# Designs tried in a protein design chat: VHH binders against Intracellular ribonuclease LX (RNALX). Part 23

Target 1, 213 residues: Intracellular ribonuclease LX (RNALX), of Solanum lycopersicum (Tomato) (Lycopersicon esculentum) (p80196)
Amino acid sequence: SQDFDFFYFVQQWPASYCDTRRSCCYPTTGKPDEDFSIHGLWPNYKDGKWPQNCDRESSLDESEFSDLISTMEKNWPSLACPSSDGLKFWSHEWLKHGTCSALNQHAYFQTALDFKTKSNLLQNLNNAGIKPRNGDYYGVESIKKAIEKGVGHTPFIECNVDSQGNHQLYQVYLCVDSSASKFIDCPIFPHGGKCGSKIEFPSFSTNDDHDEF
Key: E = the ipSAE of ESMFold2; O = the ipSAE of OpenDDE; V2 = 0.75 times the mean of E and O plus 0.25 times the DockQ between their complexes.

## First folded at step 17 (VHH; framework vhh_7zox_3)

Design p2 (from m5 with E31S A33D; at its last look DockQ between E and O 0.80; V2 from the best seeds 0.79)
Fold by OpenDDE, look of step 17:
Structure p2 (fold): chain B 213 residues (1-213), chain A 122 residues (1-122)
Amino acid sequence: as target 1 above (213 residues)
Amino acid sequence: DVQLVESGGGLVQPGGSLRLSCVASGFTFSSYDMGWVRQAPGKGLEWVSYISSGGSTGYADSVEGRFAISRDNAKNTLYLQMNRLKPEDTAVYYCAKEYYGSYWTPDAFDIAGQGTQVTVSS
């Protein structure tokens, strides 16, 4: 087994997740905020490979991070169907990725929450005049620069495709050092989710198509 | 419960060919994106190829032009035709099922099977 080199810290835009032909289920805790949410904190190697499931016996234990659950429900929700309270999603992230991080459960989830706060993505975009609005498009390079100005490091932007075939901002990748202490320049960027030159930054519509169960 | 059973691996010489199969059960196979990932000894996991529920395909740069992914929804089976194999292709190959989203990322897919060993050596 090899020691990992860095973390991908991945945040998703819920409105873009739901603005596809695939199913979207709001959490049982309610409709997500129109803000970035955490997808995961993933150990990774500098050659683009990754470790996973490093300890299959380390099941999720809510008692280890009970003080974080309310914050996680708000900042780390699942939009997968069927609707859930997030525990299944967090269990997956912990078993698949967290067990490879050298962190305990509390530290793993706390670290992700802290880096969400530190990155402050939506505010960084707003400072550059980039705001979520249906029908408006922004340059992907402008989005990258806005985030870089705030975070101090160049992000990777992952796009998905809406029902009309338009590219939209789906996820933002930042890199964190292996000690989980600071943002760093990414040694390598993900392979998929390439964006066009201009992408949509959607907002939730008043008539969102979603499942509640 | 989701089950993925890989087969078709083996020992081949450089330049040889293999065809991997993955039989899926426990879910509506035709509705999900599928893929292949591999892990060489002492190395991390890497993507090899994916195929969407709609039939769109993608390949890692290292296998592009040599490997071909396909699916038979009537048989709940995923395939990987591997041609012009190289020693660098030596790895355990896993069948992967869509998990959270359907994008070429580490967390987009999950593996459930034991994998099948592919060894390319003279």
Scores: ipSAE 0.843, ipTM 0.924, lowest interface PAE 0.4, mean pLDDT 93
Fold by ESMFold2, look of step 17:
Structure p2 (fold): chain B 213 residues (1-213), chain A 122 residues (1-122)
Amino acid sequence: as target 1 above (213 residues)
Amino acid sequence: DVQLVESGGGLVQPGGSLRLSCVASGFTFSSYDMGWVRQAPGKGLEWVSYISSGGSTGYADSVEGRFAISRDNAKNTLYLQMNRLKPEDTAVYYCAKEYYGSYWTPDAFDIAGQGTQVTVSS
């Protein structure tokens, strides 16, 4: 179904997933790299509504994207419990969102991997002096400007709350045109995930700094 | 198997009220955030409301002040009280279980039931 208007391309910060009260489970492949990881590539409408599950019979076929699996394990890990190899997470993203994208399985996963590389989020933040470090706070507008400088489009920044109640950088939303060819300005931003004016950017180096005993 | 069974829909006049219920099974209900999404005829899905495992709530702008979400963890049941209904609220309403991340996006919650039809006529 090719009637959608754009994609959200969504990346998450693993340390911010894991330091909430719910905690997390590392993939069976081990602790993720200290880098943004792909959450998903989601067809959406300009009015804020979305399609999903556009072909319930299109099961994930590992043979169609086997060459991508090592890269997906690194760049698209699941942190959900219990620990897993990621295939269930990728199957969910494909069945729910990918079947609505007008892309086949290989193209869908490859496209998301390519946009992660093009977005270059961690390096763009680092170039602006914004680095993951427990106890440091950054202005949300500074984070947006750093990403915009590198990508050419204003992101949406979603925050969550760590176990101590501090707002932190959690997910970054960029928008992609309906042909999956380039970043675009977002026609609409997500509604929730409120940030304060200054937020943490936590590190996996020592996630216990915020919860010292 | 995760099961979500929605009920309580029906035909109602504008300005009326309905109370939706969702009975959950196959998972530890009290441990998960829950929500409602809806789909109007010929339209995409949209988020309506959430309630966290700790009882915090949120609402889409279009329903805030009119709808109230609640849960009864002892009965594994999620509720949506819908007041001052408008024709624009006509949709199939789905109970949804937390999957991942943000409450305001397509991937925050998964649908598992057939939904319940709400029709607000005239």
Scores: ipSAE 0.726, ipTM 0.893, lowest interface PAE 0.9, mean pLDDT 90
ESMFold2 (binder alone), look of step 17: mean pLDDT 82; pTM 0.835

Design p3 (from m5 with I111W; at its last look DockQ between E and O 0.86; V2 from the best seeds 0.80)
Fold by OpenDDE, look of step 17:
Structure p3 (fold): chain B 213 residues (1-213), chain A 122 residues (1-122)
Amino acid sequence: as target 1 above (213 residues)
Amino acid sequence: DVQLVESGGGLVQPGGSLRLSCVASGFTFSEYAMGWVRQAPGKGLEWVSYISSGGSTGYADSVEGRFAISRDNAKNTLYLQMNRLKPEDTAVYYCAKEYYGSYWTPDAFDWAGQGTQVTVSS
């Protein structure tokens, strides 16, 4: 396994995930909060390439992070179908990405949770008057600036497309140093998922028509 | 169990062409987006191309205009036509199945195949 250069710390907006033609299933633990959730903490190289599956024998062991499970259910849920309790999703994240992080399972998941708290994305947006509201559009640059003001580093905003063809805020990328200690300026941004000048920030409360449990 | 079997790799000169194939089994092929990733010796994984279940396609900047992804749902087969090959395209190519999230992300696709070797050299 090669040494990686930094982490992508990726958070998703559940309302945007579900507000597409793609299937969406609420976790078996219940409907997610109207807040950003963790997608992943991914080792990455500065040239845009990444390592994965660095230790295929390191299966997920719940006993290693049992104290974090309740918090992970709230902050790191899967919206994939069929509905799940998150273990399959966390197993994938660990085996594919976590095994390349040089962290043990507990430290890997704890680190992601800590950076979610530190980034405080929803609050940073709210402080700038950017709130989730169906039908309202915000400048993508305004969103970036709001997050930058709070986090101290420029994020990458990934957009998806709703059923009507509108761009909406889907994921936020932040970068973390290789020691998993602090946010840094991203050496490189992802290529795909570019946003238009204005994007929707939908409310999750209107997405109850999707599969639950 | 999900199975992905790649084929079609080989040795070609710069400017040459290859066509990769991937036969999928163990899932409803037509309902999932598929993609190709590659890894050069001593380098990290790189995303190459995707095709959605609806037929929408995307390409990495490095291969745009030279590679073409396609699928035959009746045969459960994914293809990658590679034209105007360059030495920089030398890598093991893996067929990938949609997992979670938007395309173009490291986490969007997963694979378990052995891959097929593509070598571009004069």
Scores: ipSAE 0.837, ipTM 0.920, lowest interface PAE 0.5, mean pLDDT 93
Fold by ESMFold2, look of step 17:
Structure p3 (fold): chain B 213 residues (1-213), chain A 122 residues (1-122)
Amino acid sequence: as target 1 above (213 residues)
Amino acid sequence: DVQLVESGGGLVQPGGSLRLSCVASGFTFSEYAMGWVRQAPGKGLEWVSYISSGGSTGYADSVEGRFAISRDNAKNTLYLQMNRLKPEDTAVYYCAKEYYGSYWTPDAFDWAGQGTQVTVSS
């Protein structure tokens, strides 16, 4: 289990998850904040392979991280359908990835929450004048540089495609050392999800949905 | 309850071919992307291929041009045609159902089956 090389720390932009042809379901707690949310913290090998499900008997135990639940509801929502309270999503992330991390449940979830705060993605983008705005496009290299300036390491930017066929900022990958203590340069970037040179950064605003009349 | 039953593995020499099958039940097969993930002895998992609900496909660089994924929605069956097999293709192959996020990441797919062993040895 501790023989993995690094973590991917992956955050999602909720508007980009939800504006595809597939759409989404909001958590039972309501529409997510207009901020990046945690997808996961994934042990990986530097050859691009990964471990998973390292302890099939280690079921999620809510009492181990009960103090974190309200923060996780805000910062680690599931957008999968049907709407849920997040426990299914966190159970999946724990069983699949967390059991391979050499961290207990509380440490695993707390670590991801801490790295979201430390990455400060939305503010780092805002500092470079990059804000969520429907219908506007930003250079992918500008997005990378804005994040790198704040974090100190080059991110991988994953795009998806909205219902109109436009490429948009979807997920941001940062890498964390195997002791889960700091960001590092990624030993390897993910294979797919590449962006074009300019992409949207959509908002949850209904501005683009406004009728002409 | 999701069930995925892989078959078609075996022992082949380098350059040989195999066709893997996966029979799915417990969900509406045609509505989900499906994929293959593999694990070589003593190694981590790696993504092999996906096929979307609409029929779009993708392949890991190591298998592109040699493997072909397909699906038969009427039979709830996923296939992987493997040609020009190499020793590095030796692995347990898992049929997998779409879970969350992008098709080529560790979180993209889940599997419930035992997998099917493919051994490529001279």
Scores: ipSAE 0.715, ipTM 0.886, lowest interface PAE 0.9, mean pLDDT 90
ESMFold2 (binder alone), look of step 17: mean pLDDT 81; pTM 0.828

Design p4 (from n1 with F109Y; at its last look DockQ between E and O 0.85; V2 from the best seeds 0.77)
Fold by ESMFold2, look of step 17:
Structure p4 (fold): chain B 213 residues (1-213), chain A 122 residues (1-122)
Amino acid sequence: as target 1 above (213 residues)
Amino acid sequence: DVQLVESGGGLVQPGGSLRLSCVASGFTFSEYAMGWVRQAPGKGLEWVSYISSGGSTGYADSVEGRFAISRDNAKNTLYLQMNRLKPEDTAVYYCAKEYYGSYWTPDSYDIAGQGTQVTVSS
């Protein structure tokens, strides 16, 4: 557990979560901003295996990170149904992954928030002319290069498929050293979620069926 | 209240076969992707296989061609047929339920059961 080799730091694109056939539910705080959001910060071994649930007695204690909650609502929302305030999602991430991180709750959440800011994904893509637009396609290698230019390390790009069958940018994986201090080259890339050579980067639509939730 | 009960493990010789079962309750089984993860002695967890709610399957490279995942929605049961077993397949095998819809990551699936031990030894 505490002897893991690195973290995956994973961010997701909300429009790509919500425009699939299964749709989504907005947080009780409302529709998320058009920006990447944190999925999680996951201890991992360099052989591709992982620890989890390293202290089943360490339940989430909101008082330990109360100063971060407003920022987490913005940057770490849940899009799962039914709509929620994020506490269940953060509890899941803490119990499953955070307890294996050797960080206390405040440090764990603060670290993920700091890495989202440092990664600066949306701006790095924008600097390369890669913007969220329905109907526009981008080369996966161009997306990787834009992020690598800003972060200094090659990301892993996970795609999913929208309701019309188009492959799209879904999640971005970066790796963090085991002391949670800096981005590193990934020792191993995740298996699955493969993209084609060109993928969509969708914009958040106001006429999507998910508004019916 | 999500419950996953694994069974079907045991001791087999290399080249043998086993069929694992996982009985699920506490959720609408047919609506979720399901998977198998395993943990060898002294090692971390690794994913083995998944099956989507629509029946699409995927496998880790180390087991592809030897293992077959399936589901029976009428019985709320997930299966893993394991053929041509090797000593490196020795592990506790856990049934897992989709959490965020991803098929291949540490956060894609939640474990809820005690697992079933598979030991492959000559």
Scores: ipSAE 0.685, ipTM 0.879, lowest interface PAE 1.1, mean pLDDT 90
Fold by OpenDDE, look of step 17:
Structure p4 (fold): chain B 213 residues (1-213), chain A 122 residues (1-122)
Amino acid sequence: as target 1 above (213 residues)
Amino acid sequence: DVQLVESGGGLVQPGGSLRLSCVASGFTFSEYAMGWVRQAPGKGLEWVSYISSGGSTGYADSVEGRFAISRDNAKNTLYLQMNRLKPEDTAVYYCAKEYYGSYWTPDSYDIAGQGTQVTVSS
């Protein structure tokens, strides 16, 4: 395994993922909840570089984390087409990133689930009066402050662009120490996905026309 | 199966130029964003550039203004024109296919090829 300095813990807003010109497919388990979902837990270096595929022979083994699968289906779904149950997505995350984490499969997935719960992003935003609503805009700084107040550390907000050209809240980056024990201030933020001053926080209601299968 | 074959690397002096190519197969090339990542010896992977299926482009700060990404969908080929090369650009360069999510994150692309070596030295 390779050494690393910290984790990016990345959560996505499913409605924003689907509210683009890209294809979007609901999981085979059904429409995702109106909540953030996990994209990944990624080892990273403080200079912005990252390790990957640290053990190509470590294939995903469902038996190692079978007790977590139901929770992962709800909190870590894939919205890629074709529709899936999440196993391919989790296999990708494990092989590419998890093998570099010094954690076993169960600990890796459990850690990500725990940090999702701890971050409680949607609640933190709601506490600040920031709610998903189509047509409304929120200040990106307000969003950052709301999350910082709840988590105790400044997040990075990544935006994507809807079909009308508007920036919308897509992903939230938080940083976790290399021991996977606590949130930390990010040593470095990602380069891309910069947001305008005001961004949309869309609801899934406008995305019901996307494929479910 | 997805196949990506990089070429065009070599040894150049500082200030020189190279043009990398990547031939793709096993998927509908025109429907996916593509990118370049690089890895110097003993260092981690670094994102270099992306081009969306619609032709939108982005660059890392370290290469902005010096590198240019492009694609030819009819030839299933991705390009990277590298000008004003510096010693710090020395790395193995990999062509990458869009996988999930954004265009500029560590999880955005899959690397399938063996890469092409670029060495910048006086």
Scores: ipSAE 0.800, ipTM 0.904, lowest interface PAE 0.5, mean pLDDT 92
ESMFold2 (binder alone), look of step 17: mean pLDDT 87; pTM 0.885

Design p5 (from n1 with S102N; at its last look DockQ between E and O 0.81; V2 from the best seeds 0.75)
Fold by ESMFold2, look of step 17:
Structure p5 (fold): chain B 213 residues (1-213), chain A 122 residues (1-122)
Amino acid sequence: as target 1 above (213 residues)
Amino acid sequence: DVQLVESGGGLVQPGGSLRLSCVASGFTFSEYAMGWVRQAPGKGLEWVSYISSGGSTGYADSVEGRFAISRDNAKNTLYLQMNRLKPEDTAVYYCAKEYYGNYWTPDSFDIAGQGTQVTVSS
């Protein structure tokens, strides 16, 4: 299971998930924080191929990570419809990706939670004056540089398209070494998800967030 | 539940053509991006192509210009026209459905079928 070369560690921006024509559903615990959330921790090969579903019999067992559930509800919410408590999403990520990671369930989820904290994406963007604000655009290279300054490694930025057709910051990919111990330079970036030179960073909140952050 | 049934594979000579089909059920086909991934013997999975719900397409560099993805929403069917086939195209080809709100990453497409074998050999 640890014959892969590195992990993608992938976080998503909930406002960009929800403002497409498909919309979204909040978790049963309520509206997520205005912060990046974990999508997954994905074993990959440096040639751009990947393993998945390395043990189809290793079902998610809540008792193995029960101490993490509250933190995962905050930091790893599902926005898929219908609203849910996240267990189906975590089961999917475990079965597809976690079983290939050489980590047990607790270590897999704890590792992703630790890397979200360590990446500190929203604060790194804020330090560069890049804040969520509907209708405003930021340079993609400025976003990359802000994250790189805080994390020490260049991210891959994936964009999606809002209901009005505008490109926006959607997911951030960072790379982690195969022992799941530290961020590394990505051996390869994903194909696709190309952004324009300027993209939106939409706000989830309608309050006066732009001035205070 | 989601069901994807691939067909149209077979044995073909280098330079030949095949057309793969994937019949989908258990979800509203027209609302989701769809794609093709493949796996050669002893190798990891590899993204081949996608098509958005609106018909926008993308291809891996290794197949661009040779393969054409299309969809027929009335028939809940995804297609892959493969031309100028090479021995390197030998793989099991899987139809894949967008799982979680993004379709620009091959890792977010889910496989649900057994795939269809494509073998390119003299």
Scores: ipSAE 0.642, ipTM 0.859, lowest interface PAE 1.3, mean pLDDT 89
Fold by OpenDDE, look of step 17:
Structure p5 (fold): chain B 213 residues (1-213), chain A 122 residues (1-122)
Amino acid sequence: as target 1 above (213 residues)
Amino acid sequence: DVQLVESGGGLVQPGGSLRLSCVASGFTFSEYAMGWVRQAPGKGLEWVSYISSGGSTGYADSVEGRFAISRDNAKNTLYLQMNRLKPEDTAVYYCAKEYYGNYWTPDSFDIAGQGTQVTVSS
């Protein structure tokens, strides 16, 4: 196996996830906060390729990160159906990506949580006057600039499509150095999920009709 | 349990063609986006193509215009038509199933099968 070059640190906007034709299920712990949540911390190569499943024998062990579980339930939930407590989601992320990070389970999850706090995406957007609001559109470049101003590095914005065919802010990609110590400029941006010039930033309040359990 | 079985790989000369197939079982095939990823020896995984449940498609820049992804929901089968093959296309090709989200990224798919070897050489 090759040593990876950097991490993608990916955060999702739950309201956009649920504002699609596909089913959305709230975690068993309750409705997520109207804030970005963690999708993953993914080792990556500078040529755009990636490693995965570097140790298939390294199963998730809750005892190794029990002190983080409460925080992870709030900041790293799954919105997939059926509703879950997050363990299956975290197991998937660990086995697929975490095993390639050279970190132990506790350090891997802690690192992701720390970078969520450091990035402070929602606050950075709010500081620029960009707030979740149904029916309003924001410039993608404005969103990028707002995040860059706060984080110090240019993000990649991934969009999904709502039921009416509108592009909406779905995920934000930031890059972290291979030592998992700091944000860096992304050597390469991911392919796919390209946004139009203006995109929606929906509020979670309109998505209450989705399944909770 | 999710099962994905790839076939159709082989040895071809540059400029040749192959058609890969993937038979899926253990889930409702028609409800999930599917894709292809590949891995060359000693290299990382590379995203090749995806097809949504609704039939929307995407391709890596390196294969755009040469490869075509399709699906037959009645047969639970995913296809990849590869034309004008190049030595750089040499890799093990894996069928991939969407695992999270109503979106596509290279990281949003899981591989479950052993893959099929594609070798392009003169």
Scores: ipSAE 0.824, ipTM 0.917, lowest interface PAE 0.4, mean pLDDT 93
ESMFold2 (binder alone), look of step 17: mean pLDDT 82; pTM 0.844

Design p6 (from n1 with I111E; at its last look DockQ between E and O 0.81; V2 from the best seeds 0.74)
Fold by ESMFold2, look of step 17:
Structure p6 (fold): chain B 213 residues (1-213), chain A 122 residues (1-122)
Amino acid sequence: as target 1 above (213 residues)
Amino acid sequence: DVQLVESGGGLVQPGGSLRLSCVASGFTFSEYAMGWVRQAPGKGLEWVSYISSGGSTGYADSVEGRFAISRDNAKNTLYLQMNRLKPEDTAVYYCAKEYYGSYWTPDSFDEAGQGTQVTVSS
């Protein structure tokens, strides 16, 4: 009963979400950890098209995943304004993408949380000496190689642009097989959001480090 | 809350032109990027074009040079001028509002309307 070829599993770097001309709003639970967070788990076709909204009557039911909410607040926060508890963001991801996944709500959210843990992105980057630091630049190929070493598959790296016009690490795409069991090589990569050869990996604040001295 | 109403579709011969319109309400139109997404019968959705709040535009490779997106912020209206239409352009076209500020992903834009049918056939 699957109707798609693979998932994109997408994580975002909160500092890069917030370090734009639009800025952001922290969740009502407070400032996110300095770690990658889940954006979504998106069914896709190998031809670059996608399904969506596969069951418009399957509204988010918090009782189906109540045991996951605390973990999702930490690992799947919304940075949209105004500040919120994340339920609107999770409802959007479920209705648009999760209903096409062949997973129930609990399995859908649990699966994404498990893949975040398995990807171990921040630690894999740290193992290669790639750490969040304002003003430092890293090679995009070095970032890809560090993630590939830890995950076993080449990621797609999406950049955005900070308020000063510099490219920065924004989102990391990994691919998951249609049964949601393992990472796979991506059948195709997204055709936008390309990075230059060197990009920033920002921290939420470098001024705190300077203020300490 | 968010409402998007597409119009301007129809039947046209290959090489013909159509202009699609989308009237928006329920949000501050001028503050968001807007886009067009299409779905051919029995196929998945695909991204067609975007226009940022500042007027910057982008196009899928398959329509580059043939389609032109524009907006009128005073009328809360998005447009798509479609020239030199091909049978492969046959689809339901949806206008969509920016969700995450990215332009090339399934999550970049949200549809809210019923779309408008474009049929290109002799």
Scores: ipSAE 0.649, ipTM 0.861, lowest interface PAE 1.1, mean pLDDT 89
Fold by OpenDDE, look of step 17:
Structure p6 (fold): chain B 213 residues (1-213), chain A 122 residues (1-122)
Amino acid sequence: as target 1 above (213 residues)
Amino acid sequence: DVQLVESGGGLVQPGGSLRLSCVASGFTFSEYAMGWVRQAPGKGLEWVSYISSGGSTGYADSVEGRFAISRDNAKNTLYLQMNRLKPEDTAVYYCAKEYYGSYWTPDSFDEAGQGTQVTVSS
């Protein structure tokens, strides 16, 4: 295994993912909740580089984390097409990133789930009066401050662009220490995905034409 | 199956130029964003450049103004023109296919090729 300095813990906003020109497919388990979902837990170096594929022989084994699957289906779904149950997505995350984490499969997925719970992003935003609503804009700095107040560390906000050209809250980056024990200040923030001063925090539309299966 | 085959690497002196190519197969090339990542010996991977399906481009700060990414959808080929090369550009360069989410993240793309070696030395 390769050494690393910290983790990026990345959560995505499903409504923003689907509110783009990109194809969006709901999981086979159904429409995702109006909540943040996990994208990944990624080992990273302090200079912005990252390790990957540290053990190509370590294939995903469902038996190692079977007790977590139901929770992962709710909190770690894939919105990529074609619709899936999440196994391919989790396999990708494990092989590419998890194998570099020094954690076993169960610990890797459990850790990500725990940090989702600890971060409680949606609640932190709601506490600041920031709620998902189509057509409303929020200051990106306000969003950062709301999350910082709850988590205790400054997040990085990544934006995507909807079909009308508006910036949306897409992903939230938090940093976790290399021992996967606590949130830390990020040594470095990702490149790209820069947000305007005001961004949308969309909700799923009532007339969703995206594929469900 | 997705296949990416890189070529065009080699040994050049500082200030020299190279043009990398990547031939893609196994997917509809024109519908996906593509990119280049590189890895120097003993170091981690880093993004170099990307090009969206619509032709939007981005570059790492270290290569901005020196490198140019382009694509030929009719040939299923991705290119990277590298000018004014520096010793610090020495690395294995990999062609990457869009996987999930946005760009410039460790999980944005998949590398399916063996890479091509670029060495810049006097």
Scores: ipSAE 0.789, ipTM 0.899, lowest interface PAE 0.5, mean pLDDT 92
ESMFold2 (binder alone), look of step 17: mean pLDDT 83; pTM 0.842

